# Designs tried in a protein design chat: VH-VL binders against Probable complex I intermediate-associated protein 30. Part 35

Target 1, 227 residues: Probable complex I intermediate-associated protein 30, of Arabidopsis thaliana (Mouse-ear cress) (q9lqi7)
Amino acid sequence: MSRFRSLLQASVNATKKALTWNVEEWVPPAEKHIFKFHSKEDLKKWHLYSDSEYGGLSSASLEIPDKGDGSDCTGVFSGNLSVDLSEGSKWNISRSGFCGMRSKKFDGFIDLDGYDAIALRIRGDGRCYISTIYTENWVNSPGQSEDNSWQAFVFAPKDSWYTAKIPLARYLPTWRGNVIDVEMEMNPGRVLGMSLSVNAEGGAVGAKSGAGDFRVEIDWIKALRLP
Key: E = the ipSAE of ESMFold2; O = the ipSAE of OpenDDE; V2 = 0.75 times the mean of E and O plus 0.25 times the DockQ between their complexes.

## First folded at step 20 (VH-VL; framework fv_ifinatamab)

Design t2 (from r4 with heavy chain T106I; at its last look DockQ between E and O 0.53; V2 from the best seeds 0.66)
Fold by OpenDDE, look of step 20:
Structure t2 (fold): chain C 227 residues (1-227), chain A 123 residues (1-123), chain B 106 residues (1-106)
Amino acid sequence: as target 1 above (227 residues)
Amino acid sequence: QVQLVQSGAEVKKPGSSVKVSCKASGYTFDHYYMHWVRQAPGQGLEWMGYINPWSGGTKYNEKFKGRVTITADESTSTAYMELSSLRSEDTAVYYCARDLWYDYGIYPAFDVWGQGTLVTVSS
Amino acid sequence: EIVLTQSPATLSLSPGERATLSCRASSSVSYMHWYQQKPGQAPRPLIYEASNRFTGIPARFSGSGSGTDFTLTISSLEPEDFAVYYCQQYSSTPYTFGQGTKVEIK
């Protein structure tokens, strides 16, 4: 019984074992934690930006207040939106009143494939904030690692904890804060980072808007599978 | 003071590669895209590509057919442009220039430029 | 790509005269910028988004236009204004520049 038959059977069995990889459809967990805001180390994962870089007068901070009561500390993104311009600014910008926080670059990608929504546990001031997801969409630029931005509004009710759930499908493609009319799809498997921003001019109907103080407490950001 | 300081002039042979550096100072490096623009002698300006130092994301002018590579080192606030398979037509002054990465619908052009790096490709 | 055509190629004027530079795009452009370049120097931004003047740029410089037609105007030329001027579109990649208009002394 020739040695050749045993090698063929071993190859067939190896191929069968390779094919019986039960593609157990790796169903991702129902929830995926992305960010927490419970420690100073958590906050170091974020950078602040405002229109002050371009002649505006808006300011922002990200802090964990010392409540002294032993209660769970959450991050507070707060500041002031100013529609005024700095005298002598290098920029003759037409508008101001913008602040944001952006995550640092991840080592690799956040994989949101299989998830349906982004959820934010927040306690707000009645303003509408802008959630931005940054992705690498190689499909749109083959051979290039071009970044894409996707934005959605998130309402932060005043003085109450609220879990805002934003379906990924509601995120619109943007370029530098403007929605662009392009036929492109988000690549959720290659999320580079996220941002939360607020401006004086934008928001949902009925939300607080305009210049002035803003404040939102953030507990966590997660990805969710929706039932 | 906000400034971009580029590496010195280069003389290269055809078929070789050149890597030009651009060191940024006086601002938050990852809040701005870094663009590269070249100018052949007596000619206009040609955009080559950009990098987002925050993500490492890049966009290139397809004209260069993959010969250009732009990189950034956040730790040193330095951007690099490498051009391979050099030709005589690549003789130019190469500039780095910053562009605000703002998500606020403001487009302030390339507001700060490096001093330029002359690359001469000669046999 | 969007092609920007500047006109005239050369503008010969005397100090004190008005300079009008045109930039025409092959397709509609949402964001147009203007740069000044002097010999041996890097370009300097003048106007962003068609009509916004950078701080420090003299009031004699103004930009206008929309769609496919844009104009840079220098109301009264000063000796330091003799340079090459470029328009740039920032609406789509590749970002492109006009071929430039040389403003030279008559």
Scores: ipSAE 0.820, ipTM 0.891, lowest interface PAE 0.8, mean pLDDT 91
Fold by ESMFold2, look of step 20:
Structure t2 (fold): chain C 227 residues (1-227), chain A 123 residues (1-123), chain B 106 residues (1-106)
Amino acid sequence: as target 1 above (227 residues)
Amino acid sequence: QVQLVQSGAEVKKPGSSVKVSCKASGYTFDHYYMHWVRQAPGQGLEWMGYINPWSGGTKYNEKFKGRVTITADESTSTAYMELSSLRSEDTAVYYCARDLWYDYGIYPAFDVWGQGTLVTVSS
Amino acid sequence: EIVLTQSPATLSLSPGERATLSCRASSSVSYMHWYQQKPGQAPRPLIYEASNRFTGIPARFSGSGSGTDFTLTISSLEPEDFAVYYCQQYSSTPYTFGQGTKVEIK
């Protein structure tokens, strides 16, 4: 009686055909929605941060443009990266020139077990951004609830909509922005939140880097089951 | 104005527990780790552990693990440290101290400390 | 666990003299900090990442060193500088402090 639905695969950049219309209604979806960036309510799930909290001069915003002729507007993460520090800052920092947006912690967690990748639909400025996933550990001891961060670069091509598909296995364990050399695996069943950030150092060969303006439009963030 | 204000001194009997509060103000509570450090009379400083108030995630010094629980309440911007099964050697001043949380490799020291809470354990 | 050993345990000096405080780690430390503590007060941060002064710390305080050997120098002691000084490593948990160096009036 029961049908096995888990063997299905979905194509990246897939388009729908009338021929497959009813089959797709009956099978589990190849993707799971995590965030949309289509309304002011969607943006309330995010907090901005920058080096300005600690004496830097970078700035950031997350806004949705007003709607036009039936076109859907998307969230725009934008601002300016400055490597300068204020002269009279209360604290000195080791590095500057960064901005980010961090989600509010989920109520509990989201479960991405059975999914293979994070997909971001973005229209950028040619910079590399950093995607961060925050998770619980696989095992917690009494009196401990350790969590971890995992980071991967996301290239945002200039002026073109692009779906970045990042295998969960490509996310590296990090502590305070530095890759740590441990054999711990991500716990995809206990995701606590996510962030997207950018810094003046850049990342990928050939991507735009350095101080100055940044801008990326974001349509959505989803989890995917890869083929 | 950034400030950490701790609860008042306590006198406890061996075998009981104590819960010290640390109320933060003047900054975004979820952007900083909160650490607890204690100092026995005439002795040096001992790190006990920390919490990330955003996630509730904790890390403890093994010396105190099993007896110490650190929690945080974002809605009141308050961190708590509870030490159970108290012994006379737990007599100390207990401090909270904040530490910046960034995902960009910044390692500031404990820049702001609470005033300290004396906990005396006597029979 | 990284053990920090400070020397000397006590440094008896007069105002105007130079104080040199040492901190040696049992293994290499990337992030060493220094704190000052007076009786009945919380520690006060002085130096972060071995050599950077916190804002508001007088220029007479300086830090140096790397690897396992670190130094705090007070170029000309003022009356308010007589206190206990702690080094602290922030490179691996458990985070640890040195046992302290008391700088006292001769």
Scores: ipSAE 0.586, ipTM 0.759, lowest interface PAE 1.6, mean pLDDT 83
ESMFold2 (binder alone), look of step 20: mean pLDDT 90; pTM 0.930

Design t3 (from r4 with heavy chain T106M; at its last look DockQ between E and O 0.57; V2 from the best seeds 0.00; counts 0 for: pae E 2.01 > 2)
Fold by OpenDDE, look of step 20:
Structure t3 (fold): chain C 227 residues (1-227), chain A 123 residues (1-123), chain B 106 residues (1-106)
Amino acid sequence: as target 1 above (227 residues)
Amino acid sequence: QVQLVQSGAEVKKPGSSVKVSCKASGYTFDHYYMHWVRQAPGQGLEWMGYINPWSGGTKYNEKFKGRVTITADESTSTAYMELSSLRSEDTAVYYCARDLWYDYGMYPAFDVWGQGTLVTVSS
Amino acid sequence: EIVLTQSPATLSLSPGERATLSCRASSSVSYMHWYQQKPGQAPRPLIYEASNRFTGIPARFSGSGSGTDFTLTISSLEPEDFAVYYCQQYSSTPYTFGQGTKVEIK
């Protein structure tokens, strides 16, 4: 019984074992934790930006207040939106009044493939904030690592904890903060980072808007599978 | 003071590669795209590509057909442009220039430029 | 790509005269910028988004236009204004520049 038959059977069995990789459809967990805001180390994962870099007068902070009561501390993104411009500004900008926080880049990608929504546990001031997801969409730029931005509004109710759930499908492609009319799809498997921002001019109907103080407490950001 | 300082002039042979550096100072490096623009002697300006130092994301002018590579080192606030398979036509002054990435409907010009780096490609 | 055509190629004027530089785009452009370049120097930004002057740019410089037609105007030329001027579109990649208009002394 020739040695050749045993090699063929071993190859067939190896191929069968390779094919019986039960594609157990790796169903991702129902929830994926992305960010927490419970420690100073958590906050170091974020950078602040505002129109002050271009002659605006808006300011922002990201802090964990010492409540002294032993309660779970959450991050507070707060500041002041000013529609005024600094005298001698390098830029004759027509618009001011925005602040944002952006995550540091990840070592690799956040894989949101298989998830349906981004959820934010927040306690707000009645303003509408802007959630931004940054992705690498190689499909749109073959051979190039081009970044794409996707934005959605998130309402932060005043003085109450709220879990805002934003379907990924509601994120719109943006360029430089403006929605662009392009046929492109988000690559959720290659999320580079996220931002949360607020501006004086934008928001949902009925939300607090305009210049002035803003404040939102953030507990966590997760990805969710929707039932 | 906001400044972009580029590496010195280069003389290269055809077929070789050149890597030009651009060191940024006086601002938050990852809040701005870094663009590269070249200018052949007596010619106009040609955009080559950019990098987002925050993400490492890049966009290139397809004219260069993959010969250009732009990189950034956040730790040193330095951007690099490498051009391979050099030709005589690549003789130019190469500039780095910054551009704000802000997502607030602002579209500023390239507001700060490096001093330029002359790259001469000669046999 | 969007092609920007500047006109005239050369503008010969005397100090004190008005300079009008045109930039025409092959397709509609949402964001147009203007740069000044002097010999041996890097370009200097003048105007962003068609009509906004950078701080430090003299009031004699003004930009206007929309769609496909843009104009840079120097109301009264000063000796230091003799240079090459470039328009740039920032609406789509590749970002492109005009071929430049040389403003030279008559």
Scores: ipSAE 0.831, ipTM 0.893, lowest interface PAE 0.8, mean pLDDT 91
Fold by ESMFold2, look of step 20:
Structure t3 (fold): chain C 227 residues (1-227), chain A 123 residues (1-123), chain B 106 residues (1-106)
Amino acid sequence: as target 1 above (227 residues)
Amino acid sequence: QVQLVQSGAEVKKPGSSVKVSCKASGYTFDHYYMHWVRQAPGQGLEWMGYINPWSGGTKYNEKFKGRVTITADESTSTAYMELSSLRSEDTAVYYCARDLWYDYGMYPAFDVWGQGTLVTVSS
Amino acid sequence: EIVLTQSPATLSLSPGERATLSCRASSSVSYMHWYQQKPGQAPRPLIYEASNRFTGIPARFSGSGSGTDFTLTISSLEPEDFAVYYCQQYSSTPYTFGQGTKVEIK
């Protein structure tokens, strides 16, 4: 009856495998790394922008500084916010004093279903920054793009490493950088990319605002499942 | 400096398709939306749709009922507009046009336009 | 869809005269733009967000208005100003243009 015992063992093994997969699929890990800022290769995933594209005078950089310059050898997003316009500017823009860094679009998407928050490990300058998440829509509403953006403020305490935890529910739907007054739900299962930006208008009460230098050092960005 | 250069004029038969190209230079291509606008002879301007070159996301004027397809190739900084099932009333000059910024709260006009591409549809 | 109605359809004037072009929207518009177009050329941006001139646009061009009523004014017409002018709303899709006002030499 050796053939029967072999078939019984195979059945048990198949059941064990199925149960193992069910448990692992049901509960995602507590953390999911999205970005690291530890090498020049890590930084190649990011593009910089500023109002200089419209005749503004703001500037930005994203670098891994050399040892001994006061950094912990992680990515530094820094620059200068200016509300001034260049002489003979092509545009008479009414809104200047902004800089940002936007990731390259993910190959495909990142699935954040089952996570509650975005966490950023930062050492800043006391300014508020803006975290943006780009997603595919569930369903478009009239007057909205096929893609959606979602924004939340991120306070970067001066000179101290801090882990900012931003609930996904705190991100508000935006269009062209303005919060839209529409009930929409983020599609966390199809994240296309992210950005971090700063502007001279500032953010929260008590945070540094206005023109001038900005600097935030970034260790990583990840998704969390909150307790 | 900033420039949009479109492909040459086309003569097409009814029922066929046309694909117009728009090559961008002098700016960061995937930082801006690209729009397509057409103008029939002696008529006004008609918005057709846009693409976000960063994501490939699009929005179309429902008037075209799925006949228009807008694409972009980031590696060549080129946007494309394809109009299918051509009719004689699709005879027009087709323009590409850039808007200044797409994720910062500013709504500038279409600041840079291509030179236009005449598409003539006749049997 | 927001319909833009321009008036008059044609404005016949002489150089040196003031031109006043009207654009009315079927519902409130937060962002209205103006373009100039000469035969055989692409539209040229003039005014954005109702009243701001693009770089290189002469001071004789000015825009005003809000809500549903918008105006483009050319304070003293020059020979190069005889063209077709379009208003355009950028507040909701589909983005729409007015049908144009032709400013022609009398």
Scores: ipSAE 0.527, ipTM 0.749, lowest interface PAE 2.0, mean pLDDT 83
ESMFold2 (binder alone), look of step 20: mean pLDDT 90; pTM 0.929

Design t4 (from r4 with heavy chain T106Q; at its last fold request DockQ between E and O 0.62; V2 from the best seeds 0.69)
Fold by ESMFold2, look of step 20:
Structure t4 (fold): chain C 227 residues (1-227), chain A 123 residues (1-123), chain B 106 residues (1-106)
Amino acid sequence: as target 1 above (227 residues)
Amino acid sequence: QVQLVQSGAEVKKPGSSVKVSCKASGYTFDHYYMHWVRQAPGQGLEWMGYINPWSGGTKYNEKFKGRVTITADESTSTAYMELSSLRSEDTAVYYCARDLWYDYGQYPAFDVWGQGTLVTVSS
Amino acid sequence: EIVLTQSPATLSLSPGERATLSCRASSSVSYMHWYQQKPGQAPRPLIYEASNRFTGIPARFSGSGSGTDFTLTISSLEPEDFAVYYCQQYSSTPYTFGQGTKVEIK
């Protein structure tokens, strides 16, 4: 990630800039890189999960394709969705058939104030995926340090590179995958991390669904300021 | 084998603090919330709060009026609960219990509990 | 805060009898769980989401109910079933437990 610095935080330079005011110094760039999926080091920022940790049989991987055949250098999130449960599991869940990739928590947070959307550059399998953003609350209760999750669908068209642009306002507040029935605003100034997941059930009408293989290639994830 | 092992029993004086540890093993620590639940002698179970070890985010039962602090150390897979300004009513067995953190709609119960830590508050 | 009231407080029965335990919530809850606790032990999960048994829980345990009224049934008591049973709501914080129903041997 390229280095960013505040234009107004230097003591001596701030004194000089108080004499020459420029509004453009407050405008964030039109786009901000959040994640790239171009190397194994990029992929170390992500952890995989699936229902297999809970008695299910789904599997997932996140890999850069073998370069021996001249393959593209982009991350591939893939695996198999199964609605079956393993015999002898001590964990019964009411739903199975899910996989996901969750980023490590950012060092501190990233600040998306002034951005309007998340963009993902993907080449998929026709399934609908779920994008999740984790944030701190706007106001923490006394003595607490709470966080929230926010989710939106991401359609991954089959076999073609596609840039999905998801307005931040489209992300709904969720708890354990259920939209919660409260009026809350996302705190875009304190984003803690992100995830991308896929379920065998649900998704948009007309999207591929059900048990079976899934595969989506991911080039990058950015924040955008829309015109 | 999934296991939660808590620190040993403690005897404390009123007005002091206690910090109970809960060492997790056999699973990915950052994939589960860690809750704390206490049980006074001869009484029922009382939820105290939880931590998400991934974020450090917490939620507390307001009944404790800010006396509870829950922390986690990912490098040692250990959660901690500190209860301050102890009083005789805080004499109880304190349990840690895990529950699943994931983004798919279902609500599992606390599936694995620690063995409990007796904290006695006495002059 | 959602208050859970269990009844009866104590249920004195013999092995082989049916036990029926009630849990009533002060407001509607979507996610009710049941736990068993024996003296000197941590609680053990029995039922999640009102009616689903945890892995390894015998078929004699069943749960039912929705909204504010929930029931745990043990169809034929075994000697190891004499314990205290707690309901727990997991729908909103603060998460709360009922006060417990003790099932004891006559």
Scores: ipSAE 0.602, ipTM 0.779, lowest interface PAE 1.6, mean pLDDT 83
Fold by OpenDDE, fold request of step 24:
Structure t4 (fold): chain C 227 residues (1-227), chain A 123 residues (1-123), chain B 106 residues (1-106)
Amino acid sequence: as target 1 above (227 residues)
Amino acid sequence: QVQLVQSGAEVKKPGSSVKVSCKASGYTFDHYYMHWVRQAPGQGLEWMGYINPWSGGTKYNEKFKGRVTITADESTSTAYMELSSLRSEDTAVYYCARDLWYDYGQYPAFDVWGQGTLVTVSS
Amino acid sequence: EIVLTQSPATLSLSPGERATLSCRASSSVSYMHWYQQKPGQAPRPLIYEASNRFTGIPARFSGSGSGTDFTLTISSLEPEDFAVYYCQQYSSTPYTFGQGTKVEIK
């Protein structure tokens, strides 16, 4: 009678040991660095776009200014928003006055699973900018990899460093700049890239809007776990 | 000058595959979606799918039941459309066409088209 | 999918006459485009977003409509306007085209 009890206890102990896999809930770090803007090499990770590609007259640059004062170098996204159209342009847009910077596609995905917000350390001009996250769809048809865009406004206060924290839940699904009425959830585990853009129409009540110069200094972009 | 130049005409047997190329020039390749549209002889236009060259993201017309694969090579600014399990009904002129990518709530149609590639499927 | 029905299938007119082409959608469409295609050529964009002429398109071309009903009008046909015209919806995938209207010389 005694030998059968020992085998059952060994099996229960083995199963208990297997179940005490402390799923150490891999708690991601409180912060995940995504982008920094401290060197020319960092800036090479970004591409500029503007309405000038399609008949507008807006211009943008992304540079690290030589401050000469030994201060920390940060990236400056700046330019001019024009609501005018180029005469004789072969391209047709009904509206002009927008510029943006988009990251190069990542080699793979940025995994933001477990994070609650995107944070931008910025010094702005009082304008509202648009943060965009690009993700792969949760569900794809066989052989397809559809991407989604998610946008949120980010206010950049004038002449002061500000850490803008944008909860992921505030990002709205968009298609070509328009919010779409879809029941979709962001796939944070499959982030393809990000963009920061600005337009003359503005985005928030009280923010600077209209044609003219824009400037935002960017230190870094991170993902944050919120307490 | 902005242009899309497609590969030459193809003659294929039923059951085989065809891969058509579309070389883009004169613009930033990854700032535009690349669509594929086909037209059977004497028929209308049929949208097949698109790719976002930047992300590699694709969307296909379900009518092709997984037979179509669209790819893009940024280094060469070239988009590809592969259609497998070819049938006689796949005989058509295949077009690539660009569509503005960046998000400003404007949709200026498919503004630039390739010259078309005739694919003939015959036994 | 959104089905676009163009009418008439063929429009036979003389130069100088007014052409009216209809495109009806099976459901509401937010973005409608029109293309012109001549024999042996790729489609050419004509009208975008229902009513905007593409650059270089003559003023005799106009687009109108909303919801499910869209119209392309050629106020006075020129010899070079004899072609096939397609409407396209860009509101939802799959993107679809109408079957086309052939404008031919009477």
Scores: ipSAE 0.857, ipTM 0.902, lowest interface PAE 0.7, mean pLDDT 91
ESMFold2 (binder alone), look of step 20: mean pLDDT 90; pTM 0.929
OpenDDE, look of step 20: ipSAE 0.823; ipTM 0.892
ESMFold2, look of step 21: ipSAE 0.581; ipTM 0.766
ESMFold2 (binder alone), look of step 21: mean pLDDT 90; pTM 0.929
OpenDDE, look of step 21: ipSAE 0.829; ipTM 0.893
ESMFold2, fold request of step 24: ipSAE 0.578, 0.571, 0.573; ipTM 0.775, 0.770, 0.766
ESMFold2 (binder alone), fold request of step 24: mean pLDDT 90, 90, 90; pTM 0.924, 0.928, 0.930
OpenDDE, fold request of step 24: ipSAE 0.850, 0.838; ipTM 0.900, 0.897

